# Miniprotein binders against q9bqp7: the designs that were tried, part 100

Target 1, 240 residues: q9bqp7
Amino acid sequence: VPQNWFPIFNPERSDKPNASDPSVPLKIPLQRNVIPSVTRVLQQTMTKQQVFLLERWKQRMILELGEDGFKEYTSNVFLQGKRFHEALESILSPQETLKERDENLLKSGYIESVQHILKDVSGVRALESAVQHETLNYIGLLDCVAEYQGKLCVIDWKTSEKPKPFIQSTFDNPLQVVAYMGAMNHDTNYSFQVQCGLIVVAYKDGSPAHPHFMDAELCSQYWTKWLLRLEEYTEKKKNQ
Below, E stands for the ipSAE of ESMFold2; O stands for the ipSAE of OpenDDE; V2 stands for 0.75 times the mean of E and O plus 0.25 times the DockQ between their complexes.

## First folded at step 8 (miniprotein)

Design ka15 (at its last look DockQ between E and O 0.98; V2 from the best seeds 0.00; counts 0 for: pae E 7.1 > 1.5)
Fold by OpenDDE base, look of step 8:
Structure ka15 (fold): chain B 240 residues (1-240), chain A 89 residues (1-89)
Amino acid sequence: as target 1 above (240 residues)
Amino acid sequence: SREELLERIKELIKKGDKWEALLELYEYIEKYPDNPEALIEVAELLLEMGRPLFARYLLELAKELAKKTGDPELIEKVERLEREIEERS
């Protein structure tokens, strides 16, 4: 049990969209402060087993590709992910704010992969927007807040070359999503709250993406795990 | 039924509707995530569809499940399919 329990949901915020919901998605810039990001907390609190598995994978890849080949591979993976997020932001943005759609960004296997998910996405409220949890002292940049199948979600888009048909296969991604939810629900820059999460795993070959929906109950379970990771991070920093 | 769903998926594969077949395979896996036999059946279909990486993933998962249940026949079946994939690679 976390020593410092904090709720994921804010009882002071209504779940009902206020009629004054801006027609334009929020895009709050991330301020680079001394405050740890969600990603940093998760990376520094990985288990010894997770670290070992990642290192073993890295060593295998270096053996196969060489050091320079592995650097190139890593750079390409990062670039593909970035382009995918840029393409999604362009798709999900209101047409009036669409800068020149680089048609080349839309011609990817990842975009093809998520088309069936995008059909169920509506009511976009935030895109690439910063969240801050003032009490728990962490920040993050969320990909999207929108309705998925009529339920308001924090949506996290992931690219993968490997199948991830189960939410368990997404490792710490559920923790990232609930961390963003909890922060947003208590961030004064947002007038609404979210009760659901969605992880979408897009595939490079254009195979159908896997949607991993997280209801309020599942979000609450992962929130407890997130709080434990955050406490562990805080303890490690006090001892450094 | 599980059998009816599998037959429908096989028909979709035969018709060349790969997209719909994959969607139905996803639903099938979600319905039976802890069933090693179901995962093996889906892996076989994925191999027929030219998806060896996804098939391998499901076979690994099926093998882990089969080890937990103590079913040696399922383990042998998985290992046979894994060898077949390696020989075709």
Scores: ipSAE 0.572, ipTM 0.843, lowest interface PAE 0.9, mean pLDDT 90
Fold by ESMFold2, look of step 8:
Structure ka15 (fold): chain B 240 residues (1-240), chain A 89 residues (1-89)
Amino acid sequence: as target 1 above (240 residues)
Amino acid sequence: SREELLERIKELIKKGDKWEALLELYEYIEKYPDNPEALIEVAELLLEMGRPLFARYLLELAKELAKKTGDPELIEKVERLEREIEERS
């Protein structure tokens, strides 16, 4: 268990929005990065197996594509992910102006892949919004907070070239979601809290995206694992 | 029952309702994630639908489960299907 336990949920905060909540989704700017980000913590605490698998994959890709081909491939993957998130933010914004949107941005196979999920998403409360956990000393940028099938979730959108039909196949994504959730629930920029998570894995060929719903109990289980990763990161920084 | 779900999925594939068939296949594997026979059955359907990457993923899981229980018949079936996927690529 972690040396310093901290709860994921805030007992002094409601999980239900008030009628006076803003009608436009929150978008808190990410301005200070002296505090480690969720993604940095996870990157710096990868297991030896994760590191080995990533290096093997890189070497295989370089053998197949050459170093320049590999750079082009990774640049294209990054661009596709960026465009996917931009399209989703545009679609989910209540100030959506479809007539001014780039039609090619909306014609992505990834966007087709998530259409059946988007039909179940409503009540968007935050989009591309910063969260900070001042007590545990980490920061993040969450993709979306909205209701999924009537339950308010932190939603994380992912593109993937591999099928990820089970939550276990998403590696560290559940840790990322609960880290954002814990930070948001203790961030004074937010007047509400969230008890559920959702990971949505979209596919380039338009195949139906896989949703991975995380109820409060599952989030608590992954929160424990997140705290251990954060502790490992902190110990690594002490020994540098 | 598992058999009833499979028959529904096969009927959807026969009718050409590929999107709906894929959604029900996703639910089927989530219901039976530790059953190697079920994973193999879905993998065969995915190959029929032209989804070899997803089929390969499920076959790898099924083989690991079959090795754990020591079922050589299932292992051979998985390895045959894996060879079919590799020959097409």
Scores: ipSAE 0.045, ipTM 0.544, lowest interface PAE 7.1, mean pLDDT 83
ESMFold2 (binder alone), look of step 8: mean pLDDT 78; pTM 0.717

Design ka16 (at its last look DockQ between E and O 0.51; V2 from the best seeds 0.00; counts 0 for: pae E 10.7 > 1.5, pTM E .750 < .8)
Fold by ESMFold2, look of step 8:
Structure ka16 (fold): chain B 240 residues (1-240), chain A 89 residues (1-89)
Amino acid sequence: as target 1 above (240 residues)
Amino acid sequence: SREELLERIKELIKKGDKWEALLELYEYIEKYPDNPEALIEVAELLLEMGRPDFARYLLEFAKELAKKTGDPELIEKVERLEREIEERS
């Protein structure tokens, strides 16, 4: 149980963008400063189980590929993820993009994997946009805010070589989503709020992506867990 | 209801609507996460769609759940599918 509970939703905000919101997606620039990012908080507060699983996976991969092969593999995975996010931003942005670049970005199994999800996505409000929670003092860079099947969501896009059939198998991804949601809902750069989340796990071979929808109840449950992780992070830094 | 949803999904598979069936199975698994039968159906469908590596990983989840239920029919089906995937190389 967190010592200092803080609400994920802002009662002074509309659930829907109003007419004064811009027609193009928001892209608030990320400013590098001293306050911690969502990903840094999560990385520095991983459980013993998460650390054990990651170390076991690393050792198995190094045994299979060699040390240099593992470094090349992880670099390539990082690049594929970056290209995937660039492709999605291009697809979801206004149609001024050159066709040749879009065609190159669309020649990915990951993009094929999410096609059925994308047809249910509309009303894009933000892309690759910074969020800051002034009260709780953390910052993040969210992937997308858009409607999914009529529900306004913070959407997080993930690539995976393994199926992730349960939201629990996505480890800290639900915490990322609710942390971004809470920050956006309390960031003065945004005039609206979001009550739902979506994690989309895309696959390299083009297999249909797994969508993990998070309604307000589920978001509230993970928000409590995020607050505990943030408290743990703060306590660690106080002791350092 | 739960049983009606799974039967509808199996009907989609029989009609050859494999992609639609797979998406319905994803939603079914989210609603009923402790049901190894649904994971086995997803794995079978993925194998039919030429995705044996993903089928193998889903069968690992299904095997753990099937062992928890103690249903020997489900365990045997998982093991049979695992052997089929290995034989395909």
Scores: ipSAE 0.005, ipTM 0.398, lowest interface PAE 10.7, mean pLDDT 80
Fold by OpenDDE base, look of step 8:
Structure ka16 (fold): chain B 240 residues (1-240), chain A 89 residues (1-89)
Amino acid sequence: as target 1 above (240 residues)
Amino acid sequence: SREELLERIKELIKKGDKWEALLELYEYIEKYPDNPEALIEVAELLLEMGRPDFARYLLEFAKELAKKTGDPELIEKVERLEREIEERS
């Protein structure tokens, strides 16, 4: 049990969007403060086994591609991910706010992969928006808050070259999603709360993306795990 | 039924509707995530569809499940399919 328990859901907020919710998706800028990001917390609290597996993978890739080849590969993966998120932001943004759609951004296997998911996405409330949990003292940048199949979700878009048909295969992504949910639900910049999460794994070859829906119960379970990771991070920083 | 769903997927594969076949395979996996036999069947279909990497992933998962259940026949079937994938790669 976490020593510093805090609820993921805010009982003072309604689940129903108030009629006063802006028609335009929120885009709160990330303030670079001394406050740790969700990503930083997760990276610094990886298990020895996770670190070992990643290092082994890295060494294998370097052996195959060389050091320069691996750097190029990593850069390309990062660029592809960035372009995918930019394309999704453009698709999910209201037409009136559409900057010149770079049609080239829309011509990707990843975008093709998520088309069937996008059909079930509506009611976009936030895109690339910062969240802060003031009490637990962490920040994050969430990809999307929208309705998926009529349920309001924090949506996290991922690119993968490998199949991830199970939520367990997404490693710490569920923790990231619930961390964003918990922060948003207690961030004063948001008037509403979310009870569900969605991880979407898009594939480069245009094969159908995998949606991993997280109901309120599953979110609560991962929230407990997130709190433990956050406590571990805090303890490590006190000892550093 | 599970059998009817598999037959439908096979028909979609035969017709060349790879997109719909993959969607239905995803639904099948979601319905039977802890069933090693179901995962093996899906892996076989994915091999037929030319998706060896996806098949390999499901076989690894099926193998772990089969080891937990203690079913030696399922383990042997997985290992056979893994060898077939390696021989075709």
Scores: ipSAE 0.488, ipTM 0.800, lowest interface PAE 1.1, mean pLDDT 90
ESMFold2 (binder alone), look of step 8: mean pLDDT 73; pTM 0.636

Design ka17 (at its last look DockQ between E and O 0.96; V2 from the best seeds 0.00; counts 0 for: pae E 6.2 > 1.5, other shape alone 3.218 > 2.5)
Fold by ESMFold2, look of step 8:
Structure ka17 (fold): chain B 240 residues (1-240), chain A 89 residues (1-89)
Amino acid sequence: as target 1 above (240 residues)
Amino acid sequence: SREELLERIKELIKKGDKWEALLELYEYIEKYPDNPEALIEVAELLLEMGRPDFARYLLEWAKELAKKTGDPELIEKVERLEREIEERS
């Protein structure tokens, strides 16, 4: 149990956006400061087992591909993920500019993979938007806030070359989602709150993406785990 | 019921409706996530569909569940299917 528990939901805030909220999705810019990001906290608090497994995988890939081949492989994986996120932001944004979308950006197995999910996504409220938890002092950049099958969610998009049919196979992604949710629910830049999360895993071969829905109860369970990771991070920085 | 869903998926596979079959398979594992027999049945169908990576993942999950129940017939079935996947590598 965390020593400094804090609620994920804000009792003073409605889950319904005000009529005065803009219909264009929010895109709050990320401001550099000394406050740690969600991804930094998670990276700095990986277990010894997680670090070992990552290094073992790295060495196996280097043995198979060579050091230069491994660098090329990881660079290509990173670029594919970047392109996927750019394509999703473009698809979900209002098309108010006259500049052409890059057709190659939209032609990928990953985009094909998520089409059935996108049919259930509506009411986009935020895209690639910064969040800050002013009390717990952390920041993040969430991918999307939108309704999924009628439930307002923080949505996180993932590319994967391996199948991830269960939420447990998404590793720390549920912690990332709830950390963004908690920050957004207590960020003065937002007038509404979110009670649900969604992790969408897309596949390079175009196979149907796996959605991993997180209701409020599941989000609360992962929130407790996030608070423990944040406490661990804080203790490590205190000792440095 | 589980049997009705499985028969629907088998019909989709036989007709060659691979996208719909995969979507129904995903729904099936959502309904029966802790049933090792159900996971093995899905893994067998995924192998028939040429999806060995997904089948491998489900077999690993099913094996862990089968070890908890102590069912040697299920463990043997998983290990046979795992060998079949490795032969395709």
Scores: ipSAE 0.179, ipTM 0.627, lowest interface PAE 6.2, mean pLDDT 84
Fold by OpenDDE base, look of step 8:
Parts: C-alpha cells; sequence; structure tokens
Structure ka17 (fold): chain B 240 residues (1-240), chain A 89 residues (1-89)
C-alpha cells in the first residue's frame, strides 16, 4: 500500500461534461520546471530486470547494426513516432484550426493502422496538453483526451514494430496513462474528469492497431502501482 | 461459438480479406487471452497469413501459459510450431 495515498478521481468534479466544454481542444503548454515528468519517474524506477532486458536488447541491436547503425535506427524510430503524433494531432484537431495538412504526414502505415480506432474517437477535449499534479508533484504531457466508444478517455498513442496484443505487453504505458488521468483530474486547468484510459498500439506495416481499453477499476489498480513508483522515485531523490 | 469464429476467420483468409481477418483474430485473442489452445490456433492462422512475428509472439505467450497449467502436450505443440517458423525464416 502506498504511504502517500491520493485518489485518482476527484470527487469535486462532475463526470458529466458541463455544457461549457470548449469547442476547441485544450493545449496547455508544458512548463519546464524542477518537477519530474511521469516519463522520468517511470524511467528511474524501472526494475533491475527491466533494465537488464533493455540493455540486453540494446547490445543485441548494436551487434547487428553497429553503433552508428543503432543510433540511426533509434533516431528513425523517434522521428517516426513524432510524425505519427503530429499527424494524429492534425487529424483530431478541428477543421478550422487545421494548418495546411501536410498530406505526406498522413501517408504512413501507422495512420492506416489506427483508422478503425479513429472511427470510434469523438468529442476531443485536449491534444498534446500538459497536466500537473500539484499535491503529488509530477507533470506530464498527454497525447489526447477524447471519447472512445462514448467513454471519455485519456488516450495514449504508441508506435510499435512488434505485436502487442495484450495490455501487459505495453510495459509501463498503463502507468503513464493513469498518471496523466490522476494529474488531469486534479489540475485546476481542467474543469472535467476522466475515468477511463486507452492505449493504442499502431503498427508500421498498416496492420490494425490494438486498442487497450482501461476501465475505472483497471485504472484504479494501475494507479496504486503508479503511486508506489512515485514514492520510490521520491525516496531515491532524497538519498542523492 | 469459438469454432464458428475460427471458421469465419478461415473463410476471410481464404477470400484474401486480410484486414477483416486480423480484426477478428484480435477479437478472438481478447476473448480468450488466457487460453493457450486458442492462442496456438490463432498463431497457426497468422502463419498462414504470412505474419510469423505475430505468430511467434503468441506462441511464446501460449508456452508460458502452458507451463503454468502443466500441460506438456501444449508445450510440445508450441515448440513444434516454433521450430517450423525458424525453418521457414
Amino acid sequence: as target 1 above (240 residues)
Amino acid sequence: SREELLERIKELIKKGDKWEALLELYEYIEKYPDNPEALIEVAELLLEMGRPDFARYLLEWAKELAKKTGDPELIEKVERLEREIEERS
């Protein structure tokens, strides 16, 4: 049990969208401060086993591609991910705010992969928006808040070259999603609450993306795990 | 039924509707995530569809499940399919 328990859901916020929901998705800029990001917390609290597996994978890739080849590969993966998120932001943005759609951004296997998911996405409330949990002292940048199949979700878009048909295969992504949910639900910049999460794994070859829906119960379970990771991070920083 | 779903997927594969076949395979996996037999069946279909990496992933998961259940026949079946994938790669 976390020593510093805090609820993921805010009882003071109504689950119902107030009629005053802005027609335009929120895009709150991330402020660079001393507050750790969700990503930083997760990276610094990885288990020894997770670190070992990642290092083993890295070493294998370096043996196969060489050091320069591996750097290029990593750069390409990062670029593809960035372009995918930019394309999604463009797709999910209201038509009136659409900058000239770079048609080239839309011509990707990843975009093809998520088309069937996008059909079930509506009511976009936030895109690439910063969240801050003032009490727990962490920040994050969430990809999307929208309705998926009529349920308001924090949506996290992931690119993968490997199949991830199970939520367990997404490693710490569920923790990231609930961390964003908990922060948003207690961030004064947001007037609404989310109770669900969605991880979408898009594939480079255009194969159908895997949606991993997280209901309120599953979110609560991962929230407990997130709090433990945050406590571990805080303890490690006090000892440095 | 599970059998009806598998037959439908096989028909879609035969027709060349790979997209719809994959969607239905995803639904099948979601319905039976902890069933090693179901995962093996899906892996076999994925091999037929030319998706060896996805098949391999499901076989690894099926093997872990089979080890937990203590079913040696399923483990042997998985290992046989894994060898077949390696021989074709």
Scores: ipSAE 0.533, ipTM 0.823, lowest interface PAE 1.1, mean pLDDT 90
ESMFold2 (binder alone), look of step 8: mean pLDDT 76; pTM 0.686

Design ka18 (at its last look DockQ between E and O 0.96; V2 from the best seeds 0.00; counts 0 for: pae E 8.6 > 1.5)
Fold by ESMFold2, look of step 8:
Structure ka18 (fold): chain B 240 residues (1-240), chain A 89 residues (1-89)
Amino acid sequence: as target 1 above (240 residues)
Amino acid sequence: SREELLERIKELIKKGDKWEALLELYEYIEEYPYNPEALIEVAELLLEMGRPDFARYLLELAKELAKKTGDPELIEKVERLEREIEERS
């Protein structure tokens, strides 16, 4: 149990959009990183087992591909992820901006992979938007806030060459989602809140993406784990 | 039921409706995530569909579950299928 519990939801805030709200998705710019980001907190609080497994994987890849081959592989994976997020932002943006982004960007196995998810996504409220938790003092950059099958969600898009059919296979991604959710729900730049999360894992070969839906109860469970990671991070920096 | 879902999936594969078969396989896995027999059945279908990486993932899970229950026939079936995947690569 965290020693300094804080609620993930804001009782002073509705999860229902105001009819007068603009239909253009929010895109809050990320400020200079003086306070810790969600990803930095998670990276610096990995268990010794997680670090060992990642190091072993890296060494095996270097053995198979060579050091230069591994660098090329990781660069290509990063570029494919960047292209995928860029394509999704273009697809989900208002119509008047599509002309500038309508290139061969929309053609990929990853985009094919998510088509069945996208047909269930509507009511986009934010895209590539910064969040800050004013009280807990952390920041993040969320991918998307939209309705999925009628539920308003923080949505995180992931590319993967390995199948991730279970939420446990996504490692710390559920913590990332709830950290963004908690920050958004307590960020004065947002007038609404979100109680659900969605992790969408897209595949290079175009296989149907795996959606990992997180209802409010599951989000609350992961929120407790996030608070523990944030406490651990704070204690480590206190002693440095 | 499990048998009803599996029958529908086999029908979709025979019709060549691979996208729909994969979507129903996802539902099957979500309903029976801790059943090693179910995971092995899906892995066999995935091999038939030319998805050996997905099959390997499920077989690894099925083997860990079968070890926990101590079922040697399931472990041997998993290992046979793992060898089949290796021979295809």
Scores: ipSAE 0.012, ipTM 0.533, lowest interface PAE 8.6, mean pLDDT 82
Fold by OpenDDE base, look of step 8:
Structure ka18 (fold): chain B 240 residues (1-240), chain A 89 residues (1-89)
Amino acid sequence: as target 1 above (240 residues)
Amino acid sequence: SREELLERIKELIKKGDKWEALLELYEYIEEYPYNPEALIEVAELLLEMGRPDFARYLLELAKELAKKTGDPELIEKVERLEREIEERS
């Protein structure tokens, strides 16, 4: 049990969109503060086994591609991910705010992969928006808040070259999603709360993306795990 | 039924409707995530569809599950399919 328990959901906020919700998706800029990001917390609290597996993978890739080849590969993966998120932001943004759609951004296997998911996405409330949990003292940048199949979700878009048909295959992504949910639900910049999460794994070859829906119960379970990771991070920082 | 779903998927594959076949395979996997036999069956279909990487992933998972259940026949079947994939690669 976490020593510093805090609820993921805010009882003071309604789940229903108030009529005052802006028609335009929120895009709150990330403030670069001394506050740790969700990503940083997760990276620094990886298990020894996770670190070992990642390092073993890295060494194998370096052996196969060389050091420069591996750097190029990593750069390309990062660029593809960035372009995918930019394309999604463009797709999910209201037409009136659409900057000149770079049609080239839309011509990707990843975009093809998520088309069937996008059909079930509506009511976009936030895109690439910063969240801050003031009490728990962490920040994050969430990809999307929207309705998926009529349920308001924090949506996290992932690119993968490997199949991830199960939520367990997404490693710490569920923790990231609930961390964003908990922060948003207690961030004063947001008037609403979310009770569900969605991880979408898009594939480069255009094969159907995997949607991993997280209901309120599953979110609560991962929230407990997130709190433990955050406590571990905080303890490690006190000892440094 | 599980059998009816598999037959439908096979028909979709035969018709060349790969997109719909994959969607139905996803649903099948989600319905039977801890059934090594189901995962093996899906892996076989994925091989027929020219998706060896996805098949390998499911076979690895099936093997882990089969080891936990102590089913040597399933382990042998997985290892046979893994060899077939390696030979075709």
Scores: ipSAE 0.555, ipTM 0.828, lowest interface PAE 1.0, mean pLDDT 90
ESMFold2 (binder alone), look of step 8: mean pLDDT 77; pTM 0.709

Design ka19 (at its last look DockQ between E and O 0.02; V2 from the best seeds 0.00; counts 0 for: pae E 7.4 > 1.5, pTM E .700 < .8, placed apart)
Fold by ESMFold2, look of step 8:
Structure ka19 (fold): chain B 240 residues (1-240), chain A 89 residues (1-89)
Amino acid sequence: as target 1 above (240 residues)
Amino acid sequence: SREELLERIKELIKKGDKWEALLELYEYIEKYPDNPEALIEVAELLLEMGRPDFARWLLELAKELAKKTGDPELIEKVERLEREIEERS
């Protein structure tokens, strides 16, 4: 139970963007390492079982590939994820010239995987945009804010080699989404708020991506868990 | 059985097959997570493989479990190994 509970939603903000909202998606620059990022908080508060399973997987991969082979594999996976996000930003941007320059980014199984999801995405309000929770003092870089099937969502894009048909199989990603949502809702750079989340898991082979929709109630439940992780992180840093 | 698996792992360590022993120890711990001695053995192997930071993390877990057992020899073994990690780093 969080000792310093704070609401995920801001009652001083509209649930819907105004007509005066910018026509180009917001892209607030990220300023690094002054206060903790969402990913840093989650990395430093992983459960002991999660850390153990990750290390076991790592050592198994090193045994199979060698240390250099493992470094190459992990670098390639990271690069694929980075290129996937760059391609999605280009596709979702209203700037046609940028999209036309990056044809090679559009050729991937991951992009094929999300095509059926992209048909349901509209009203893009933010792309690759920094958020800061000005009261709880954490930052993040959200992937996308847009409508999915008519509901305004913080959308997080993930790549995966394995199917993830259930939200529980997305590890800490629901906490990441609600942390971004709470930060955006309390960030003066944004004039509106969001009550829903969407996690989209794309697959390298082009298989249809799995969407995981989070309504306001589910987001509130995960928000409580996020606050506990942030509290745990803060206590660890006070004792270091 | 649990005891037969642990003896096989110890034999792998004696033979110097450290990577296979480490992987078997990880799988053993997943099946029997209440065993602080197995965590200590994993930490020892990680130190020999040049991973003292992860070894320290596992020893913190092992110390918590060893205190719950009330076994002073296990607690002393953890603390001795923690001092060895500080000397190597």
Scores: ipSAE 0.013, ipTM 0.503, lowest interface PAE 7.4, mean pLDDT 81
Fold by OpenDDE base, look of step 8:
Structure ka19 (fold): chain B 240 residues (1-240), chain A 89 residues (1-89)
Amino acid sequence: as target 1 above (240 residues)
Amino acid sequence: SREELLERIKELIKKGDKWEALLELYEYIEKYPDNPEALIEVAELLLEMGRPDFARWLLELAKELAKKTGDPELIEKVERLEREIEERS
């Protein structure tokens, strides 16, 4: 049990969209402060086994591609991910705010992969928006808040070359999603709360993306795990 | 039924409707995540669809499940399919 328990959901906020919710998705800029990001917390609290598996993978990739080849590969993966998120932001943004859609951004296997998910996405409330949990002292940048199949979700878009048909195969992504949910639900910049999460794994070859829906119960379970990771991070920082 | 779903998927593959076949394969995996036999069947279909990397991943998972259940026949079947993938690559 976490020593510093805090609820993921805010009882003072309504789940119902107030009629006053802006028609335009929120885009709160990330302020780079001394406050740790969700990503940083997760990276620094990886298990020895997770670290070992990643290092083993890295070593194998370096053996196959060489050091320079691996750097290029990593850079390309990062660039593809960035372009995918930019394309999604463009798709999900209201037509009136659409900058010149770079049609080239829309011509990707990843975009093809998520088409069947996008058809079930509506009511976009936030895109690439910063969240801060003031009490728990962490920040994050969430990809999207929207309705998926009529349920308001924090949506996290992921690119993968390998199939991830199970939520367990997404590693710490569920923790990231609930961390964003908990922060948003207690961030004063947001008038609403979310009770669900969605991880979407898009594939480079245009194969159908895997949606991993997280209901309120599953979110609560991962929230407990997130709190433990955050405590571990805090303890490690006190000892440095 | 599981058999009816598999037959439908096979028909979709035969018709060349790869998108719909993959969607139904995903649903099949979600319905039977802890069934190594189901995962092997899906892996075989993915091989027919020209998706060896996905098939290999499912076979690895099936092998882990088969080891937990102590079913040597399933392990042997997985290892045979893994060899077939390696020979075709």
Scores: ipSAE 0.382, ipTM 0.741, lowest interface PAE 1.6, mean pLDDT 89
ESMFold2 (binder alone), look of step 8: mean pLDDT 75; pTM 0.664

